VH-VL binders against Protein ULTRAPETALA 1 (ULT1). Designs and how they scored, part 8

Target 1, 237 residues: Protein ULTRAPETALA 1 (ULT1), of Arabidopsis thaliana (Mouse-ear cress) (q8gza8)
Amino acid sequence: MANNEGEMQCGSMLFKQEELQEMSGVNVGGDYVEVMCGCTSHRYGDAVARLRVFPTGDLEITCECTPGCDEDKLTPAAFEKHSGRETARKWKNNVWVIIGGEKVPLSKTVLLKYYNESSKKCSRSNRSQGAKVCHRDEFVGCNDCGKERRFRLRSRDECRLHHNAMGDPNWKCSDFPYDKITCEEEEERGSRKVYRGCTRSPSCKGCTSCVCFGCELCRFSECTCQTCVDFTSNVKA
Below, E stands for the ipSAE of ESMFold2; O stands for the ipSAE of OpenDDE; V2 stands for 0.75 times the mean of E and O plus 0.25 times the DockQ between their complexes.

## First folded at step 1 (VH-VL)

Design D9 (from D1 with heavy chain H99R R100T G101R Y102K D103Y S105Y G106S Y108A F109M; framework fv_polzastobart)
Fold by ESMFold2-Fast, scan of step 1:
Structure D9 (fold): chain C 237 residues (1-237), chain A 122 residues (1-122), chain B 107 residues (1-107)
Amino acid sequence: as target 1 above (237 residues)
Amino acid sequence: QITLKESGPTLVKPTQTLTLTCTFSGFSLSTSGVGVSWIRQPPGKALEWLASIYWDDDKYNNPSLKSRLTVTKDTSKNQVVLTMTNMDPVDTATYYCARTRKYSYSYAMDYWGQGTLVTVSS
Amino acid sequence: DIQMTQSPSSLSTSVGDRVTITCRASQGISNYLAWYQQKPGKAPKLLIYAASTLQSGVASRFSGSGSGTDFTFTISSLQPEDVATYFCQQYNSYPLTFGQGTKLEIK
């Protein structure tokens, strides 16, 4: 029970106090532990974010890459690509946390304890189907309310829902099964800020299918804007 | 109105294969994000999930039943079929089919068939 | 597999009483939990999904709360038609798993 001093029991069972002692940005939530994380790329330097570790083994990253970026629930792999490491599939080595003032890869920390346990136990989990999923957010306009609805593309299922929505000329957001909303309601995550084009690529003014939360996230295949051309070129590297 | 209905044999001998068909109306398995799940309930016991199949033909089977389970769909007929091999008296249960809709990547079952009691005896 | 434990296994109470049922997951499941009502001889009916969201057409006396591993289901004022067995179900990961059920009776 919480006392007058604000002590909480929730989340504190995930790791020992000494295991978290020198980590930066530690917050203990109800069913998670949150720490500061980041990923370094040669092109963009350090991208800083917040990592939440759940007892299920799920890992969620909240991006802090650009002013107004409201990217929540990124996978570590999606964050790795978003931070400018487009061709890398080594997020355990490339995403780091700060321990004792030094960058330490996730692979060398206790933070992967539950992830490793769940990956072995759940060979039939829906997460195993998402091993090489899209990391890019895409938007589809609702035919009834005209609002753009966000598809986070963190799983194969989300990619297929997006594909079907784009192919349906009468698509409406009330048919969207994720984060169920209606045309009458404001989006629950109403702080979604998005730019057509890329703030780090001034030549990318956007296109009908290109949105940007900071350069790497907005790159669509077959798009001829500079950001998407750069993405296609870099993927081949 | 959304409806689902299970059909198939009510009596099965040990070692035989059970085939159950779920026929539904009011929705289509061509619609993105929808699926059909099979659940069973032995008399007086808890619900046990068996298998799910989705609009895109993604399939999930309960690992505790080994490879005994096969689930297929016929989208044009609004039907989903469950096949369970090597039936045993412990498999005696009421079998349900239910519509499953994905919410934030995971699944709740919002409409259920009436259920069909399958008895396995010699 | 994620194991779901319900308590109590059964309870008897009076019309108009507040009823609470709890469900505990063996691992964190965020809010990916549903509650079902099963009346004698009938199929289950979805009441609540995402731990606290009421299914369309379900009476407002039913509510859910919780996150992570501990969840509660509440009937604010029990009605005669609420006599049923109630099941929780996690849908955070496969295999999908149900609790053992709570049988609710009126006396």
Scores: ipSAE 0.000, ipTM 0.401, lowest interface PAE 19.2, mean pLDDT 72

Design E1 (framework fv_ivicentamab_arm2)
Fold by ESMFold2-Fast, scan of step 1:
Structure E1 (fold): chain C 237 residues (1-237), chain A 118 residues (1-118), chain B 110 residues (1-110)
Amino acid sequence: as target 1 above (237 residues)
Amino acid sequence: EVQLVESGGGLVQPGGSLRLSCAASGFTVSSNYMNWVRQAPGKGLEWVSIIYSGGSTDYASWAKGRFTISRDNSKNTLYLQMNSLRAEDTAVYYCARDYYGSEYFDLWGQGTLVTVSS
Amino acid sequence: AYDMTQSPSTLSASVGDRVTITCQASQSISSWLAWYQQKPGKAPKLLIHKASSLESGVPSRFKGSGSGTEFTLTISSLQPDDFATYYCQQYNSYSPDYYTFGGGTKVEIK
């Protein structure tokens, strides 16, 4: 439970102030950040609620749809159903938050950062959940807005998207579905080259989840961490 | 109601070509990742190809160079062009929806049978 | 590439029985696993995603569990409508064989 002590400072470290700017209902708790959220259905209109984001990747929603509604600790999927979208199964796009007065789907916000990281992490790296280091971020230029988009290559889908972007001379950032709110200042920050380097050791942090096996454009041939060594030793002649 | 309906399957000789269609209703194909998945008679499911919401495509290694996935947004229809067909391509071909990177298939068509035989 | 192994390949059961199907991944996939049901001559139907999240309209007798490399689908009281082939599918990170399915488990009358 949160109170006015050091626990409040832990929650303030989940996101930078700039990342929460313009979001409605921001409250920083002990080990979570809370924002206003909602889900719209044709039958009932807008159901409003509070979303809490935890560093573990857990997401909890407390419904505020009507006075006296006591639905608590709902998952986003359960909240989507509660709000009247029972068959959608698309909570990442149907649950929204308010940014700059506009409804923005969770899929296009920084709020899924910890959810995505914990959910896609390889079992061999399920340790402390401390600061994460990637072997190498890759960048692809957008032919529409002229900015470079950062691919972290941590998930199968990110590797797939990077591979396709590299092969497409007319690639546009509209094809980039993760953590993209707009072609705005947030994306420019995210697209900066952040080469963390490979530690080149068997215990390299992040190595177990940042390699795309069998994809020529995503391989780290110069890496000597155990994951990359295993890949190269198992590559078909 | 949301629905996918495949068509275009049939009997073709080895080395032949065939174009499959998948008509979507109740949703827009361009707003979703769309896939083809096949199943040989009496066997399991095998992923064939994907077209992303932005129009980029990817293929199973054995399908590259022979199969082409595409869509026509004005007709809300997904296609699979199949060239240089082999006996091992004999299968029921399903179109399936992967909602914007959910990475599982929440909606399937009824399938269309492709038989490659001489 | 992740190899998805289902066991048993075939299972004979009677109405009212408890049926358990196992899916094993060659490497940890966390909870990124879906289960599908397929009846003869019909398309697959999504039952469960994220290992244990039941899809709308799917009867509560179906339950998914597990994480990491071992997953189970349990039908607590088998109904006539449940005789079908069941498939698991991984959707975890960094696999060159995208959307890998298990070999299937056929649940038949006996």
Scores: ipSAE 0.000, ipTM 0.396, lowest interface PAE 18.1, mean pLDDT 72

Design E10 (from E1 with heavy chain V29F N32Y Y33A S53A Y99F Y100G G101E S102Y E103S L107Y; framework fv_ivicentamab_arm2; at its last look DockQ between E and O 0.03; V2 from the best seeds 0.00; counts 0 for: pae E 18.0 > 2, placed apart)
Fold by ESMFold2-Fast, scan of step 4:
Structure E10 (fold): chain C 237 residues (1-237), chain A 118 residues (1-118), chain B 110 residues (1-110)
Amino acid sequence: as target 1 above (237 residues)
Amino acid sequence: EVQLVESGGGLVQPGGSLRLSCAASGFTFSSYAMNWVRQAPGKGLEWVSIIYAGGSTDYASWAKGRFTISRDNSKNTLYLQMNSLRAEDTAVYYCARDFGEYSYFDYWGQGTLVTVSS
Amino acid sequence: AYDMTQSPSTLSASVGDRVTITCQASQSISSWLAWYQQKPGKAPKLLIHKASSLESGVPSRFKGSGSGTEFTLTISSLQPDDFATYYCQQYNSYSPDYYTFGGGTKVEIK
């Protein structure tokens, strides 16, 4: 099936009803499925939490282990460490969900479907010079005040932050990831270095909406947007 | 010196109940997960149940609903309550200490024999 | 169900022999495997954990190797004290396969 953006893009489309039938704590969100999960350490026993599965393959855990626990948006590996298994690095086997009243490791569930698909689409690129690749600065407009905020696309993390902001039609100055700013701050306008698209790909001329079409630095194999899907498909060819 | 001593084994009829005990000494009992492992006469080892230091428990699928593991940290004692016993539950039952982060067993007791027979 | 298969079930050997026992997992368990020795009428004793890590006080003639699905326990020069039954145990899986043991290998005098 093609991309079902809009009214068809909901958590109920991620898994069949039968696949979730016996799982504990099932909640269907806009673009995720949430289930009760946990991790057992030999010293502390069960640490319980909530796991959200996204179509991108992202897995996000919110800890419920103790009253007042502030741990939110943990990766499964971080949750494994938080639960008391600091050296294990076996989160696929150590983080479990409850199916039919029994603990079932993530590795034996359908919940890793999108994580595995995302991992299989990991692009094969030369990583030796990745840290030296840079792109031009880009701007994202605030939906409230209309002012544009500068994103400096020098690293993969910085490209991801820009990519996420561009994908959010309701992006606001308060969402700026690098500093605490408000709509009261002036727009940043100044000289910027203009260059041809991606320095890693001479054929990349840049793009009008994102950084470029032909570079793994600015494209993400786990992203379900059409531009990233197209890039991943074309790289495979 | 770490020492684990099981007791409570004996002859019991099918459908009966039995409670095993394991007295621990030589280490901080409350800091370790504890296990029961059994061995039928002339057969191999079979894991039964674990109780973690924090008190949560896990069971072999065939033991679930019939066996209950518990501990009393003030007495340094591990227990296994066995209900609805069957002939195939006949075995030597060992108390075993978890190393810590994983379920391999660094110390074992001498075992106690449970015979389920009419 | 996670299955742990040991081979051979019985092995006859003489003092001084090199003995090799094999343990096969039905699915990958990485390196999460322990080896135990059990003498007649006694409790098992831990020899090796994490496939190859020798326990303190265990003679250096015992060696564990392997990863994934294929594991071996080797006794390089068998001593009289080594005639016993040996068991492998996986501790990679929680449910439903919890901590499964191999069927055991009995090392007997030839």
Scores: ipSAE 0.005, ipTM 0.460, lowest interface PAE 11.2, mean pLDDT 77
Fold by ESMFold2, look of step 2:
Structure E10 (fold): chain C 237 residues (1-237), chain A 118 residues (1-118), chain B 110 residues (1-110)
Amino acid sequence: as target 1 above (237 residues)
Amino acid sequence: EVQLVESGGGLVQPGGSLRLSCAASGFTFSSYAMNWVRQAPGKGLEWVSIIYAGGSTDYASWAKGRFTISRDNSKNTLYLQMNSLRAEDTAVYYCARDFGEYSYFDYWGQGTLVTVSS
Amino acid sequence: AYDMTQSPSTLSASVGDRVTITCQASQSISSWLAWYQQKPGKAPKLLIHKASSLESGVPSRFKGSGSGTEFTLTISSLQPDDFATYYCQQYNSYSPDYYTFGGGTKVEIK
């Protein structure tokens, strides 16, 4: 009987023994932990595979879904698609592992620890460099006075309000949907207009890479601008 | 009802550290910029630091390098890590919410007292 | 660099008096000024934003006015509940100290 201390120490490097308890198919490699995983399609049933978790945050799946499968290294999203499940990148909920004999979504397991840490680091790095925010405020100019009024694009209704305002060539301050204002109200100061998605940061300049001036000209369905992307995302919510 | 509740104040020696917390409720915490404002005994109000909804931060010039503002949106909690504390840091520390587009403090917590002395 | 100067530092008054507190900015801040009331042992309370806009639930005896560099808070008929310290705060321009408060005006009973 070989000494099992080396395997236990490797498991402790990535995960504690109790964190992997009751998981089916655990195999500890030199720089990864591997477990049995799968994805269920209502059309095709279960696709089974093996998931490798790396300390870098990388996730690799080797598919065994059918005899003759020609994929040997997939991301979880690619595996979800390969299994016949066409969910818009919901793999955290749709890819499962077996714990105690039951299917458990990845999102409810410790297996995403390093992936989540890597994703958080990447997200914070973007923010620390004045990165793009999750939403983008836009401005609509009054036809009478030229003052610009800020629209928050955080929901389907708010995005629709902005698109409707951009489509009205006679839009005025009195048409502002959030408050009853007139042209007498002072315009937001210029230094604040650069905060297109952050209400208070003096260091946040927002996103300037995409500007959409109207739904008719820049159809949001085919437009990659942040205004149309936000609207499309919010409509599907 | 919007509520802000600070904690973590106390007595500490010069050069020491404290971590203040502010528990938020009654609003969508993750969508608001949050601030720390302090008041030394018998003195006026002094802005300390801000953290925005997106996680960007800024500090009063005297606080840079010693104080770190942070937030945990999953716990609706604002933090202030204070290091290398000095007697002049003795104050009540308030948690304050920015009021959206207008950039003034519409809600304040009750404050937590930090005393720095030998 | 912005400085906010409040005057007077202390004001003695009787119930029913009209009191005026002033706040002066070293440079124009347009209308981006707020007023706060603070009672002993309590947190500040926002009274007025944008120089003259009264917050909901604030008594109508409070009035803010001014623009540019000179601002006033007026209490038209002082009540017992109004004995407190009042602070102005600018929020117009970026500075190393981002938000600048005035030194405060303590309104005391005569």
Scores: ipSAE 0.000, ipTM 0.388, lowest interface PAE 18.2, mean pLDDT 74
Fold by OpenDDE, look of step 2:
Structure E10 (fold): chain C 237 residues (1-237), chain A 118 residues (1-118), chain B 110 residues (1-110)
Amino acid sequence: as target 1 above (237 residues)
Amino acid sequence: EVQLVESGGGLVQPGGSLRLSCAASGFTFSSYAMNWVRQAPGKGLEWVSIIYAGGSTDYASWAKGRFTISRDNSKNTLYLQMNSLRAEDTAVYYCARDFGEYSYFDYWGQGTLVTVSS
Amino acid sequence: AYDMTQSPSTLSASVGDRVTITCQASQSISSWLAWYQQKPGKAPKLLIHKASSLESGVPSRFKGSGSGTEFTLTISSLQPDDFATYYCQQYNSYSPDYYTFGGGTKVEIK
């Protein structure tokens, strides 16, 4: 069973440099690409904002730089509405980025390459249920060497390992099973630590293996922690 | 210099199929929406289809179901699959680059002639 | 349906003449209009976009104007190289047919 460990694509891998070189306001983040965007209203003029594109296909717009816009993390549709665009519900065409000095609709750019409408439906449903929409890697510091070690939390076993590590105030690298990590191994670079997970979306190749059961820390019947006991007791009910 | 070169045109019988290609060079092909526009002999221009940089597609109302636009960014090539061809589909087919908020075609190929005849 | 009516279909003129071509949209398209020049056996060439923005390399004798439903292309002084067919083109994202062309105007020598 090939461990399709979905390599989390870093922001730098989302687009080729040549694809972004003519775009204005490009910033490559750890897990996103950010560009300047806007929406034009005939009545109110141009609303300017920042668009973040994620490997998950999620789009996020922040308009902190626009006077009168205090909204954070808008959807493109919400931003379109906010801009006062007279014609609504066409944000792909109405929201633009600057390429070569021209306003270019998002629909005509590479920025929608990862956008999947189906992924939005899954994210909304999971938000309502309080379930974390993403699997997130965690880090635990070794008491021997002080290095932070990554726990991927992609499997039940990995979750157990993390749970055990968190429960052990004296946890150390040697406590990893099968000596997978030793204190001699180098700590992950800070840039890599930014990659802590991805949205649990069907469109995510790595998310099919995500642990979606129960408590984030302890979904183990054999665990004696109160969280696990509570979780197992409630699931049976 | 931006270049678009269409190919694949020719004679086809009614009901037949044909696949056109457009080779792009001189620009970052993957960053642009691309269009097919056709022109019947002695007639005006008619938009056929668009494929956006993100890979989504749209079609003229008359083209839906019979025409399929696609692209291979690794080859810098635009395609138009044409099925169930009719005599009225006889035209020079142009690939054209789409640009700007106002959606104009800033570069065109030389076109390739498709003749549908029995 | 968003239709474009271009007039006249044919125009005979002499070198040095002022030529005006009109494009009328069935609905308001703001400034989403482009003009193209096509010579026989050649692909169309973009002249004007955004109703009035002259494309790079296009002579200043070409002028686009208009908004809403009425648009005009004017050649202030017709040159020998200007004998061609001209097309207007609209973009409308609310139409099933995003792009529509006018019927064309053939400018021929008198």
Scores: ipSAE 0.222, ipTM 0.658, lowest interface PAE 1.6, mean pLDDT 83
ESMFold2-Fast, scan of step 1: ipSAE 0.000; ipTM 0.447
ESMFold2 (binder alone), look of step 2: mean pLDDT 92; pTM 0.940
ESMFold2, look of step 5: ipSAE 0.000; ipTM 0.404
ESMFold2 (binder alone), look of step 5: mean pLDDT 92; pTM 0.940
OpenDDE, look of step 5: ipSAE 0.044; ipTM 0.519

Design E2 (framework fv_ivicentamab_arm2)
Fold by ESMFold2-Fast, scan of step 1:
Structure E2 (fold): chain C 237 residues (1-237), chain A 119 residues (1-119), chain B 110 residues (1-110)
Amino acid sequence: as target 1 above (237 residues)
Amino acid sequence: EVQLVESGGGLVQPGGSLRLSCAASGFTVSSNYMNWVRQAPGKGLEWVSIIYSGGSTDYASWAKGRFTISRDNSKNTLYLQMNSLRAEDTAVYYCAREGYDDYGWFDPWGQGTLVTVSS
Amino acid sequence: AYDMTQSPSTLSASVGDRVTITCQASQSISSWLAWYQQKPGKAPKLLIHKASSLESGVPSRFKGSGSGTEFTLTISSLQPDDFATYYCQQYNSYSTYGWTFGGGTKVEIK
C-alpha cells in the first residue's frame, strides 16, 4: 500500500465524470462534489454561490453574492431566502446550476440524487409507516446478459428475496420476483440510476452485502453505518 | 406561455421512415427532460423515449434500434427519427416535458401528430 | 414492467354523481403516481401528481388518494365537462417498458 491522498477521496465516487462534464465550477472534495450555483430574484438579480453535494443527501451552499458575505453553510431554502425570494419555498426550481452555459434548476439535475434517496419529506406514506426502513437498494446481475436488476430492501421478506437471488449462481432476468422481464429489457434510466452501497455514510467503503447478518453472501460483518445496521435489524425481525 | 407543437406525421409504407418534430416555446428543451409518448387509435398511452437535459437517451425496449430521439438547441426543437416502421407503430405521437419538482409526470403535452403505417 | 391496472375500464354516470376510479400497481410505487384526463381528439391533461397534489386550474371536485399499490381518483360531483377517459401513470420505476400507464377508465353518460 502507498500512502496516497487520492486513495482517501470519497467525493470522486459520488457522480460519474460524464454526469459532471458540462457543469461549471466543478470541484471534487473529500466527501462532497462542489459546483457553481445561483438564484435569481427581481429585487437583486442573480446571487451566485457554491453548492456542495454530500452522499448523506445534505446540500450546503456558500454564498458569494457580495465581497463581505461570510455565510459558509446555507441550506438551499435558506439561500433562496437570502437571495431575495423569502416566500417562494421552491428552492428545487429556483436554485440553478450552469450546464452547457445555461441556468438549469436543481430539480433537472443529477445533483439531487442523494437528497432524493435520503429524503423522508418526499413521502408521507414512508413517514407514516415509521420511515425507519433501509435507505439502500441492491442490484443482482443476470448470469446471461450481465444487466443488473434493482431489489428494494425495505422489509424482512424483501431482504430474503434478495438473499435468495444473491445465492443463486444461475440467476437470470426471468427469475426477477417483482416482474416478468427478459434480457432484452433495459436497465433503469441513467439520471435516476441507483448505485450499489450505502448512500448514508460516505466513509462506508462498500456495504453491498450487509442485508443478512452473519451470512457470507449478504454481509460485511464490520460495517456499522446506520443503513447496514437497519438492514441487519430488518432481516432479523 | 409554455407550449409544445408536434409536426411531421403522415402516411408511411411498412418499412419506411419518418421524422417527427416538436417545437417548444416558453422554455428551453435542453434544460428539461423531454419525452415522446404514443397512443394507438382507441388504445391507451405508451411511453416511447426520453432525452435527458445532459443529452443521454433511453428507449422502450420495442423502440430501441429503430427510433432515435434528438434535439437541436439552436432551434429549441425535439425530434423523433422513426425507422423500419410497422403497422403496430400507427399512433398519435405526443411530445411532453417532465415536471419540475419530481421527474416522471408530464406537463405540458403537445397536441399530437398522427402517424399511419399502412400498405 | 410494473403492471398498472385501472378499474373499471368503463363506467356510466349522471351529472352530480360521485365517481371513483381505482388504479392498482403490481408492486409498491410509494406516492409516485399521476392522473390525466383525456377528451376525444385532445392531448392528455395533467390533473394530479404525487398521488394527491392537485394541479393549478383543476377543479377542487377532483381528488387523488392512496399510496403503495392502491390509488383512487374521486370526482365528488360529476359535471358535463368531466365525461372523458382517465389514465393513471406510475413514475417510481423506469424499467422494462419505461414509464407505465394504466389502461384507462372511460366515464360516459348513463
Scores: ipSAE 0.000, ipTM 0.400, lowest interface PAE 21.2, mean pLDDT 74

Design E3 (framework fv_ivicentamab_arm2)
Fold by ESMFold2-Fast, scan of step 1:
Structure E3 (fold): chain C 237 residues (1-237), chain A 120 residues (1-120), chain B 110 residues (1-110)
Amino acid sequence: as target 1 above (237 residues)
Amino acid sequence: EVQLVESGGGLVQPGGSLRLSCAASGFTVSDNYMNWVRQAPGKGLEWVSIIYSGGSTDYASWAKGRFTISRDNSKNTLYLQMNSLRAEDTAVYYCARGLYDSSGYSFDYWGQGTLVTVSS
Amino acid sequence: AYDMTQSPSTLSASVGDRVTITCQASQSISSWLAWYQQKPGKAPKLLIHKASSLESGVPSRFKGSGSGTEFTLTISSLQPDDFATYYCQQYNSYSPDYYTFGGGTKVEIK
């Protein structure tokens, strides 16, 4: 069959065939759908590229503007700048795909479906105050101010910094790389019980004794929250 | 111009101790993530320790309990205290500045290195 | 525990050649990989971070690519100054394997 890759089925389920009909350059990968895209600038004209859409909402562009540019993997915003629109911050309108032979902005296509879904989960929109991502947060006491600092454990760096903070009896919140975030914020402590464990998955109990999701003792493979997905991705090679 | 200059290396007997220094110029060590990386003669690079801008530290598993990274902000100098030295600790020791990359640290500036020989 | 395997260990090339060095991680490190150049008797110099981001002052003939477990450093037209040992380094692990280097690739004159 076409697209003889290991996980061909995943990519083919991202969009209905009717939704991809008339789009140019459609190729279904293992975990993505690829289409031809481009961006037009007054200085350089049309820059042509390939856009990959992932179920996570990630968008990756491989530029075809020059023969040597094939290895570059860009975000749509980076591709907008690369194509000659350096000051523009409207990639949803400036990056286009070909539908029925005509340039159609990404904002008017179904290709942003997963991006919009992912963005809404993390956005500061009307839902952001009530739609907080349910995941395991940990807290470490600051030896300078005596208050707890929230570690969200959403990245490998956050997990490593939390592990280090737990191991340091003299840890201070000023040691955290994101210097503007302090343990003075009352809401940082107030949500401790709400975000410990995964409310979206009844099977995810969280680990009260584990200080790092990169540790094999912190196994949350059945949870679909972003932190647990990140942990599972870190463990599975 | 950023410059890192290591010193304090030399010949020590197994079980001995040695303190390495790294004098920084062109930037402030307390505002950066500072590292020690070593290289045994004819071998590859091996990370030893880091001190973060706030003062917290991390160590390679084999260095924990024997090596201590520290700094003196008034002298803009990084240190590595090495105790219970073994023959396999023989190496050129480099100090290096960490370039924070949101997920970890690569090393953007390195000193010339100082040789530590554990023998006799 | 991330193992970083570099190949080849030694590469013989002539000025003007295109050379490729490969670095393989035992587990996915996404794009969290740096490349260093080390000349005899000198400290390493950072060439590339985040797999493909070229450092300021580094010639454009150096290019990094890859993600996940397989990465490459390519020198498109080898110059006399490029004869050196090259190291990859991952920085996507947790304690105790925060920063693991590859074994190095020595680029020698043919």
Scores: ipSAE 0.000, ipTM 0.391, lowest interface PAE 20.0, mean pLDDT 72

